# Designs tried in a protein design chat: VH-VL binders against B9 domain-containing protein 2 (B9d2). Part 7

Target 1, 175 residues: B9 domain-containing protein 2 (B9d2), of Mus musculus (Mouse) (q3uk10)
Amino acid sequence: MAEVHVIGQIIGATGFSESSLFCKWGIHTGAAWKLLSGVREGQTQVDTPQIGDMAYWSHPIDLHFATKGLQGWPRLHLQVWSQDSFGRCQLAGYGFCHVPSSPGTHQLDCPTWRPLGSWREQLARAFVGGGPQLLHADTIYSGADRYRLHTAAGGTVHLGIGLLLRHFDRYGVEC
Key: E = the ipSAE of ESMFold2; O = the ipSAE of OpenDDE; V2 = 0.75 times the mean of E and O plus 0.25 times the DockQ between their complexes.

## First folded at step 1 (VH-VL)

Design T11 (framework fv_tiragolumab)
Fold by ESMFold2-Fast, scan of step 1:
Structure T11 (fold): chain C 175 residues (1-175), chain A 127 residues (1-127), chain B 113 residues (1-113)
Amino acid sequence: as target 1 above (175 residues)
Amino acid sequence: EVQLQQSGPGLVKPSQTLSLTCAISGDSVSSDSAAWNWIRQSPSRGLEWLGKTYYRSKWYTDYAVSVKGRITINPDTSKNQFSLQLNSVTPEDTAVFYCAKEGTYYDSSGTDYFDYWGQGTLVTVSS
Amino acid sequence: DIVMTQSPDSLAVSLGERATINCKSSQSVLYSSDNKNYLAWYQQKPGQPPNLLIYWASTRESGVPDRFSGSGSGTDFTLTISSLQAEDVAVYYCQQYYDTPLTFGPGTKVEIK
């Protein structure tokens, strides 16, 4: 087995018109991946953009995986939610990004899409409740199927992700 | 305390589908702290792991290469059980079939060693 | 596939004497990142399913008597029963869980002499 440490943060988001934003996130891996330390999902604090349209979270991610192969490389799923003055929450954008496969520190911009109509409910259910028997988030929303989901371009989530690899030379990966 | 109870026919004809179920008590089939396995045992092959199913935000299945393409392992959350279907059986598939539980690390596919086993079901494949 | 072999195929030991069972893997099951050997041992009595004795090569499962111990690293592993009791008559299997497919040894039958 090889070992992967994913250390970083969800820095914030830009380009959202909604106020009071927070982000729900989850790490998705293939079946051969084993989480040794950390939590696979979480939620940022709520931030209200006060300077321009930038929301700041600085939410830490610190995960340690063991894997038997390169299939099912980790992918971060993101849902950006808005909270109104009455405490009601609404999905503002959905996105995903692949965790980099090269060692070192990476700055990532994850574009989101704004689901329209009933597709907002499908995407919300992918995270809320922890385990619907419905479609997985990446199955509901894929690049190939975006056109069919009645979506609009959303804001962008900004991440700083560090990657530390051990024993990946066995599988033809550098370091 | 986890208990596994197996059921299914003890005799299957060649070329047909072998179907077994494993009923779970003391834990949920959708528990994120468990994975649910099928293992068979025969004099010719010894103990042979066939595959597993487990729930981590969505259902996953892993199958042994030797049976991939003939095997399906499905959970049934309403009955708290999981099943095995093995297609196109031959006399060489004659074995005692066990369901087995493994523990997990958070969001892992399992520990890959088996702490609880069903009592076993002898399945004979003959005309 | 990682191939597991065991020796001897059968062993007759007097009550109170030490039984030693060997297990070899065709490649190392030692993961250098966590320094653990991905190897387990099971006991199977006639008409019963296998029962977990040891995991991580040397960690005893809860409820397993102290007379059972596992040792070894890499490709060579040993299960030792320090003082054989009547209830220890069984077939013993090693299992690697370093890589998929999970594989078991062919078993070693332990009998009373």
Scores: ipSAE 0.000, ipTM 0.483, lowest interface PAE 15.5, mean pLDDT 80

Design T7 (framework fv_tiragolumab; at its last look DockQ between E and O 0.03; V2 from the best seeds 0.00; counts 0 for: pae E 15.1 > 2, placed apart)
Fold by ESMFold2, look of step 2:
Structure T7 (fold): chain C 175 residues (1-175), chain A 126 residues (1-126), chain B 113 residues (1-113)
Amino acid sequence: as target 1 above (175 residues)
Amino acid sequence: EVQLQQSGPGLVKPSQTLSLTCAISGDSVSSDSAAWNWIRQSPSRGLEWLGKTYYRSKWYTDYAVSVKGRITINPDTSKNQFSLQLNSVTPEDTAVFYCATETYYDILTGYHFDYWGQGTLVTVSS
Amino acid sequence: DIVMTQSPDSLAVSLGERATINCKSSQSVLYSSDNKNYLAWYQQKPGQPPNLLIYWASTRESGVPDRFSGSGSGTDFTLTISSLQAEDVAVYYCQQYYDTPLTFGPGTKVEIK
């Protein structure tokens, strides 16, 4: 049984015009993957950029998986939210981050996007309860890529992701 | 449809800078979905991706490790173009250079190259 | 980096016969969340840039004849030309777009026997 350890952090974000930012995140895997330790989702603290254009979160990610195959490789989803002085939250951007398949340390710069017009509210409703529904990702990957996307670019989320792979069967325990 | 038209000199002396430009029609270099690539082709290395630039709220650029430190790719929004500069060239840099478009670039997985420029043979003399 | 290999390096096929080109990636290019293989095939004729034939391993680009088909999954892929025609003489490249850097196979030259 192969094991994958995803360890690192959501460092922060740049390129958002909003002033107080936080990030909700989650990880999705296929049926062949079992989470051995960690939690599949979380939320950063709110940060307001002080110098430069970058919000800083330094939010740890520490996930350990076992898998029987390569189908369902982990994918991070990211939601960047802004919070005003009255505590009201608005979506600032969605992003996907593919967990790299190569061992070692990776710097990921995940562009985000937001829906235009009526889709903005629909996507916000789809994420009630913290689960992402990335409507426009399906449009991008479904063969409809020749049609115009109704999204605008958002800012960028920066992650440092270390990937550790173990291919040893000596530590297996029969179920 | 997107059209890519390359321009630039085909002869460059060793140690000098190779400069090429790719003009875009049918889309904007500041497209929030596309990425703009340079690729070269030589008999010894085959097709080799050199780097890309793209706009997602601000400009980003990625370079191949093999040429990092010598390469610069710049957009020009006013002319709807993007350029390649490769410094300190040697005869090993002799190749046909192509610009190419990823229409729906996603950093998670990438995208295939939908549109290619006509190619520019650049020979590094001496 | 994902290393792409192709076999054979070249092949000669009689007009009207089937040509088969293989491509192997050093790691899977199948993305689990959408269940798609991030593999493309390009045709390059002399003096021309590469031209997209197949994407997502098996989807033909608009205007590509039905005789071109792609198959395979994960790490092993095949481009098939069911009935070779004179205009199909070219070099064929596979390319992964699963992960940066984008990488190409070394090419397979197809000629008429």
Scores: ipSAE 0.000, ipTM 0.462, lowest interface PAE 15.1, mean pLDDT 80
Fold by ESMFold2-Fast, scan of step 1:
Structure T7 (fold): chain C 175 residues (1-175), chain A 126 residues (1-126), chain B 113 residues (1-113)
Amino acid sequence: as target 1 above (175 residues)
Amino acid sequence: EVQLQQSGPGLVKPSQTLSLTCAISGDSVSSDSAAWNWIRQSPSRGLEWLGKTYYRSKWYTDYAVSVKGRITINPDTSKNQFSLQLNSVTPEDTAVFYCATETYYDILTGYHFDYWGQGTLVTVSS
Amino acid sequence: DIVMTQSPDSLAVSLGERATINCKSSQSVLYSSDNKNYLAWYQQKPGQPPNLLIYWASTRESGVPDRFSGSGSGTDFTLTISSLQAEDVAVYYCQQYYDTPLTFGPGTKVEIK
């Protein structure tokens, strides 16, 4: 079985003007990928950036997968949330990026988009259960056949991702 | 390389259900980086997108408003194919039907149609 | 729905001469967050499915000859064939993939003069 280690961190974010920021994240893979260690999703601490400064999280990511091929390569989804002084949360940006496929250490910039208008009302459901839940792609996409009409550019999330590949030369790619 | 192969009857009577199948090779119908589309082409309407199905943790479908309510697009993971059913057909539904692959940039962002089936002429006539 | 229109409906051009096809969308297909135009061009020859030529308004698909180019942004787009060859006789369609329903232009038939 070929193995993929994804080791790194969600460093922080720039281009957000909101008062306090945190990031929810998840990793999506094809069905043939098995997580051997780590967790598929998480949440950073809240950081309050100064105007013009980077929000800084240094949130670790450490994931070990087994796979039989290149299909369903890992992708990160990222949700940047702002929290006001009353504890109320709003989505500041949604981003999506592929985990690099080359071994070594990579710096990634993940641009985000933010919902406008009626989408903010739809996302209020994310507060069900007393706190914000990770906004599943289903929540964004099922109402979002018009999402390009109702979004604006958000800030950028910065990641440092290390990739170690093992035993890939011993297996063919399953097509 | 993805290849799409269509099959289904070429003649359907008015008020009946039109059924077509598209067999996929080179990718899985449950691939999270693709969507599986049906498009028809007629002299009167030109190229008309009918809908798509795609897998993102669960199955989704999107349908064009012009056929919503009488169209069903279904995946079949065991046979690696997807189908079209169009109910209550009329002679105006006579068209060449194509299946087509849409590659996705991310969960929300689809691309252009990069692979097409060969096309199936369906005539609706009594 | 985003309505696509094309002009002219037919075009007769001599071999080796420039052919220009215009496409307009009823709404902008430029997505501000990624600065991409969600517009594609297809070529269709009799008895064949449409074949992708251009995506993102100006990116040429692999294997498509250099004589084909796309330009424009927002609502106004152009497909140019710089030097028409006999094999370019076909119907050309623009398509937006900005929003559902996905929509195509009515097509422009290119013929040899």
Scores: ipSAE 0.006, ipTM 0.551, lowest interface PAE 10.0, mean pLDDT 80
Fold by OpenDDE, look of step 2:
Structure T7 (fold): chain C 175 residues (1-175), chain A 126 residues (1-126), chain B 113 residues (1-113)
Amino acid sequence: as target 1 above (175 residues)
Amino acid sequence: EVQLQQSGPGLVKPSQTLSLTCAISGDSVSSDSAAWNWIRQSPSRGLEWLGKTYYRSKWYTDYAVSVKGRITINPDTSKNQFSLQLNSVTPEDTAVFYCATETYYDILTGYHFDYWGQGTLVTVSS
Amino acid sequence: DIVMTQSPDSLAVSLGERATINCKSSQSVLYSSDNKNYLAWYQQKPGQPPNLLIYWASTRESGVPDRFSGSGSGTDFTLTISSLQAEDVAVYYCQQYYDTPLTFGPGTKVEIK
C-alpha cells in the first residue's frame, strides 16, 4: 500500500478574545486509510498568551497512514477551548482543514467559527465521522445543521505540517 | 461512476405506507464519505428534500420537518441500498421520488447531489 | 429554512443567444470558514432527474459544456448560458446545501424563442 506520513505541529492560535486557550484536535480519513502509527486525536496544553494575542501550543502531530488511494484524504478537525480561572472550559471556536497532498512542508491557517446559542448540541453534529466528539453527541438526532447559520467568526489555528509520500507510483496512485 | 436504481410500487392508497428502494452500484459506498438522500418533485411543491442517511462512525438520519414523524430512511449495507418509507400517505404526497447521493467532501452535512436515481412516480389514490 | 427563489419563471431565448437565470437565497450561503458558496445548479429535462451543472456556485461539473457558467456570492447567484443550444431546453434549478433542510429554487424554464 501507499504510505502517507504526516509530521508537524499545532503551533498556536490567533484572533481569540479569550485569554487561556487549548486545542482539541482529530484527524479524519476515509475508510480505505489505515493508521499505522500515531494517534488520531489529541489535546494541547493550555496557554495564556503574554505577548501579543497568539496562544502557543507547539503540539506535535505524528501520523503514519497506509492507503490504497486518494479518496478520503486526511482532514484535521480543531476545537479551540478557553479555560477560566475556575477551570471551566468553553468552546471558543471550531474549524477544519485538509492535510496538504503535496509532499514537503506546509504552513496552514485554519479558520474557526463558534456556534451561537445552544452551540453544544449543534456542534456535536459537526464531529460526526469519528475523532474527537463533544459530550452527548449521540443526543443530537435533528437533521438541521443550523449552527452554521448561527455562528460567529472565531480565531485562526496555525499549523505546520510536513508530508511524506511513499509508494504512490507503485500502487498507481497519482497525486 | 455511481449508478442509482430505484424500485417500488407506483400506486399507494391513502393512509398506507409508501415504500421505495434505491440500489447503489459502481462505487464503494464506504470508501469515501457520502450521504444517501430522498427527494420528491411535484408541480405544487417543486423539488423537495425529504431526508438522508449517512454513516459517520454510526448511522445518522436527517429528515425534513414536513415529513418528520412519517418518514423512515434505512440503509442496507449488505445489499448496498437504502430505502424510504412514508407512512399515512395522502394525495398530497403524490410526486416523483428520487434517490440521490451527495459526495461528502468535508464534515459539514448537506452537499450538492451528484448522482440521481431514475425517479419513481408514486401516485396516492383510492 | 433557507428559501430559494428564481427569476424569471420562464425564459425564451433565440438560438445562439445568452440566457441568464437568477437565483436568490433568503440567507447567505457563503461559509466564512472555507469561503465557499454552498450553491448548486441543476438542469432537468422532461422525464429525467435533475442533472448537476454547477456546484460551489461557479465550479462546473465534469462533462458540462463551457457555455454554462455560474457566478455570484452570498445571496445572489446567476447561471449563464453564453450561447443557447437546442439541447439546453430544460428547467433549471438552484439549490442550497448550506443548511438542512436542503432547499431548491422553484425552477426556471428555458425555451427557444
Scores: ipSAE 0.007, ipTM 0.575, lowest interface PAE 10.3, mean pLDDT 83
ESMFold2 (binder alone), look of step 2: mean pLDDT 90; pTM 0.916

Design T8 (framework fv_tiragolumab)
Fold by ESMFold2-Fast, scan of step 1:
Structure T8 (fold): chain C 175 residues (1-175), chain A 125 residues (1-125), chain B 113 residues (1-113)
Amino acid sequence: as target 1 above (175 residues)
Amino acid sequence: EVQLQQSGPGLVKPSQTLSLTCAISGDSVSSDSAAWNWIRQSPSRGLEWLGKTYYRSKWYTDYAVSVKGRITINPDTSKNQFSLQLNSVTPEDTAVFYCARSDEYGDYVGYFDLWGQGTLVTVSS
Amino acid sequence: DIVMTQSPDSLAVSLGERATINCKSSQSVLYSSDNKNYLAWYQQKPGQPPNLLIYWASTRESGVPDRFSGSGSGTDFTLTISSLQAEDVAVYYCQQYYDTPLTFGPGTKVEIK
């Protein structure tokens, strides 16, 4: 069995017009992948940029997987939320990026898109009381719904992801 | 090596249901990096995508508007196959039917990297 | 639906000469969020299923000879065979996967002069 260790952080985001931002995230894998340690989803703290236009989270990601093969490689889904001065939250962007398949440290820029029209209203309805919910990212990004959404370019989420591979030499991958 | 093998009757009477299966070897029908499609080809319509089924935490299906309401595409994880059922057929449904894999690393699929051998289905009395 | 058209309908080219096939979509298949063109090219020989040649408008499928290349963006795309070989006699189809329903061009038949 091969093992994949994903160690890194969601550094922050740029290009959002909203000032107080946080990020909900989830990691999705194929059926042959098993999470050995870590959590599949999380949420950053809220950050109001004080330096330049960048929101800083420095949110850690530390995931350990076992897998039988290269199919269903991990992908990260991101929802960027804004919070106003009254504590009300709204969706600022959606994005996804694939976890690198090469060992070592990688810097990733994950562009987001802004939901428009009825989809934005539908997604906002998932917000309840004390905090927004992580919405159906797999439905939004993995089907025909992607083509039907009215979207605009959003900001970019920045990540630093390290990848460690073990026992992949049996599949012709250097470890 | 992944292979797709089609089976089903080559002759169907008008108003009946056309049923075909596509058996998958070397990959899982529930693979997160693939979608499983049906495409038909006729002289009058050319190549026409009919629909797809795919697994992303749960099963999804998409159908072309031209056949929506008459078509069902079903995965079968126990037999590692997927099927096509097309109801109320007419002679205009006569075509070569192909099953095909959409190879996609992410959350959208659409180009076909692997095709079954094709099955000619004739709709006549 | 996105309508795909191809030109010419048929093309006769001498062995070793260049063949050029054009494909046009009724609307852009360039997705602004990932800056990719959702377009593929297939080759079909008589009695066989279509075979993938090019995806993402210009990426050659593994095992496809270097003489095949794809280019273009948005609504206008080209498949080029730089030096036609005897085994390249086939019908060539473009396909968009930007939106459902997935749609194919009507095909361009390539023959030897």
Scores: ipSAE 0.000, ipTM 0.473, lowest interface PAE 14.7, mean pLDDT 79

Design T9 (from T7 with heavy chain T101R E102D T103Y Y104E Y105G D106S I107G L108S T109Y G110T H112V; framework fv_tiragolumab)
Fold by ESMFold2-Fast, scan of step 1:
Structure T9 (fold): chain C 175 residues (1-175), chain A 126 residues (1-126), chain B 113 residues (1-113)
Amino acid sequence: as target 1 above (175 residues)
Amino acid sequence: EVQLQQSGPGLVKPSQTLSLTCAISGDSVSSDSAAWNWIRQSPSRGLEWLGKTYYRSKWYTDYAVSVKGRITINPDTSKNQFSLQLNSVTPEDTAVFYCARDYEGSGSYTYVFDYWGQGTLVTVSS
Amino acid sequence: DIVMTQSPDSLAVSLGERATINCKSSQSVLYSSDNKNYLAWYQQKPGQPPNLLIYWASTRESGVPDRFSGSGSGTDFTLTISSLQAEDVAVYYCQQYYDTPLTFGPGTKVEIK
């Protein structure tokens, strides 16, 4: 049994033209991973950047996992939402990035793409109900790389993620 | 050359289902670079996008909010066609209906329509 | 929803003269991440479907004569026909594809003076 601590923050985002932004996030792992402490999903407060400036959230992430193997390594799914002056929300970007597998502190840039049509609705629901919807979102993203390349380059979410590993290879056998 | 050919009745009674078909030649309805749309045009509402179907490892559909709940767009891979069914029609649904393609490969755009069917005037009256 | 407006409603232009059509969106259709304006122009002749002229605000579709040009950015766009020909008598529509629901302008009718 190995333990993984993921400690960091969603710092903010750049490259979004929308006026008021917040981020919904979820951590997704393989079935052999158990969350011992923390919350798998969350949402930042709304921040209003100047056009071309960074939206700042400084939203903490602190997760403690137990795992029996390296398969299903954690990945972070991100939805950037905009809010108008009436409180109405629309999805501005979707992205994902893998949690680093090496110990230490890492700065990550997570590019997003702007989903439209049914992809927008499906990705907006990715954190509800878990596994089937997340698998579907991954399939859309992987199978439709051309959509991202041609029509949907979005802003970038910036993260600082620290990784602590315990009991990996602790009782290894040497030849 | 891509061509879209429409067929279906030009008269539908109120509360019935409007049904139109668009036959595709020069492209596959399951092409992973294309999407297949229905758009209507009336004097009161102008051009109005209704929805689309497209294949990307599996079939997807997108519908306009204004018709969501009474519209169905279905591909037929065996006949290389796609269809529109609009339920519970009213006289306000009277319009010229067009099928149209948006194509990711040609201009790197979605929801920009490079080929259109000839149009079908559908009148909803008793 | 993004509301599209066009001006004028109708325009009478002499053969060989310049025609200018304006289109305004209720919010910006310029996407900062790819620096593209998600705006297209269509031509519709009587009894025919719309025909794509311009996408990305200023890119001409293949086969479209060079007398047609698009310009503008953000919320204000212009379609220009530099030397009107008889076959250019039509209604012209702008369309945004920045967000769903997809929306079109009400059209501008171009007639010969």
Scores: ipSAE 0.000, ipTM 0.491, lowest interface PAE 14.6, mean pLDDT 80

Design X1 (framework fv_bexmarilimab)
Fold by ESMFold2-Fast, scan of step 1:
Structure X1 (fold): chain C 175 residues (1-175), chain A 124 residues (1-124), chain B 108 residues (1-108)
Amino acid sequence: as target 1 above (175 residues)
Amino acid sequence: QVTLKESGPTLVKPTQTLTLTCSFSGFSLSTYGVGIGWIRQPPGKALEWLAHIYWDDDKRYNPALKSRLTISKDTSKNQVVLTMTNMDPVDTATYYCAHSYYDSSGYYEEFDYWGQGTLVTVSS
Amino acid sequence: EIVLTQSPGTLSLSPGERATLSCTASQSVSSSYLHWYQQKPGKAPKLLIYGASSRATGVPSRFSGSGSGTDYTLTISSLQPEDFATYYCQQYGSSPYTFGQGTKLEIK
């Protein structure tokens, strides 16, 4: 059995026009992956970007997985939300980034995109549970053509992710 | 080895509520991508999908029957429960539960393992 | 909802012949979400083909699937006695998830 430690942080975001931002995140893996330590989803505090500057979160991620196969390598699901003065939330951007497969420290820039028209409201509704727990939204972003999506480029989320691998060999993992 | 088995009453009176349990082994409904659906088949007729529940507790219902259906899971017992209210003789059918898997790399979500089915007859 | 129409409703053939079964969707479906099941009398359905063209584990090579968009086909070359059953197509691309009416394959 191979082990994978994913450690790091969601540093912040740039390129968003909204005034107060936070990020919901979730980790997605294939069926052969088991979470040994950590949590599969979380949410940053709210940060108000300075004019033209970066929103800062410095939100820690610390996950320990065991896996019997290499299929379904971990992918991070990101949703950037804005919060108004009444505490109401609106989706500002959505993105995915693959967890690096090589050991060491990696700096990642995850571009987001936002749905246009009614899809913005549909996705906001899909994520109402407080986290990325309505994971069927992932299907509409796939290459499966399940839904025709009209999207616009959003801001970028910045991450620092470290990867530690144990009990890997040239034949892979127990499968 | 993946197995699923339906259980519940085989006879139901009109207007009563049907409760069916799907008991499974060989996988966990806590595993990313895993789901369980309920499908029924009236005697001599086609298959009809009823409801689906996923690892993240997302629930989907057939719109034609949505007001009558509730699906829930008990992950610790490896069970999924389907409840259908106000039963009618037209609801007489064999009820199946089936495993599905969502893999973001594959996007198939086929019903790859099925229970043996349980015949539910609605009659006074 | 997406309606799946299977044709023919009943197909009468002899062992050794080729069977061609059609499934037509009322609107375009991604081939990744089109699946075929085999059902024998008194038994649960069994997955035969997933994603329009991929054979499930243990399914003989005489079974093949093809198609895209609205038109899908299941082909069985050189029919064997155990292949006489009812076949259903199913789409999982949108809710509600729907099955076709079935094609019954019967011996002449």
Scores: ipSAE 0.000, ipTM 0.466, lowest interface PAE 14.7, mean pLDDT 79

Design X10 (framework fv_bexmarilimab)
Fold by ESMFold2-Fast, scan of step 1:
Structure X10 (fold): chain C 175 residues (1-175), chain A 126 residues (1-126), chain B 108 residues (1-108)
Amino acid sequence: as target 1 above (175 residues)
Amino acid sequence: QVTLKESGPTLVKPTQTLTLTCSFSGFSLTTSGVGIGWIRQPPGKALEWLAHIYWDDEKRYNPALKSRLTISKDTSKNQVVLTMTNMDPVDTATYYCAHSPTYYYDSSGEYYFDYWGQGTLVTVSS
Amino acid sequence: EIVLTQSPGTLSLSPGERATLSCTASQSVSDSYLHWYQQKPGKAPKLLIYGASTRATGVPSRFSGSGSGTDYTLTISSLQPEDFATYYCQQYDSSPLTFGQGTKLEIK
């Protein structure tokens, strides 16, 4: 059995026109992956950047997994939300990125897309009404072509992710 | 020391629902990697696995009996409850709950049972 | 579903003799997911060997397990009176978790 440690942070985001931003995140893995320590999802504090500046979170991620194989490698799902002065939240962007598969420290840019029109309202309700089931977000987003006409390019989330692999010798991951 | 004990009715009528409780001590079902399974054994027959629940509330059921089985935990009481619907005389068996220390995969795992309850004989008869 | 077949069904031996119990799987099983239990009449099963070859805590060295693929063996090198019991193999390489039908070890 192999072990994967994912440690780092969600640094912040650029390219969003909204004033107050926070990020909800979740980790999705294949069925053979088990979380040994850490939490599968979380939420950053709200940050209010000046127009054109980076929203800054420095939100830590520290996850320890066990796996027998390389299939179902971890993916990070990201939802960027805006909050108005009345406390109302709107989804500003959604994206995902693969956790790097090579050991060491990595800087990642995760582009997001923004829902448009009525799909924006339907998608927002999916994330507000029934709890934090980010694994079910795959059902919403896996059919990208089906929803393409109701999306636009969004901002980018920036991450610094370290990867430590243990007991991967027999899977040919050494170098 | 680790102990588990089954409790519930010893006599059930056909078509009724059986509810069994496993009370345990010496460990917590909040500890990562800890789970509890239910296994039954009809008189003079082999062991048959029924269901399993882990610390993170993941549940597994024997597919042959899945429609009849529900497993749940009450962490505050150190209890695991198994419910089995539509009991039949062929369900007469000694029912055991047992501790499992390892969980690694959804469809397979190093599921072995290192500590067992004493078992409770449930007879299904009219 | 993986069917585990144990042989012989009953093994009659005397104290001091060597016992060899077989467990054959209907399809290949990783040795990490094959385990052995001992059960005495009226008692709960007791874990004996896990992962095909690792003795559980407190299990005497006369018990050993071996095997891979479809063929697994439990060996008791020199039978003691307390060893006469029924032995079960178990797998969870594939759902559902299954047990063999058991081998009864009895005094000759």
Scores: ipSAE 0.000, ipTM 0.461, lowest interface PAE 17.3, mean pLDDT 79

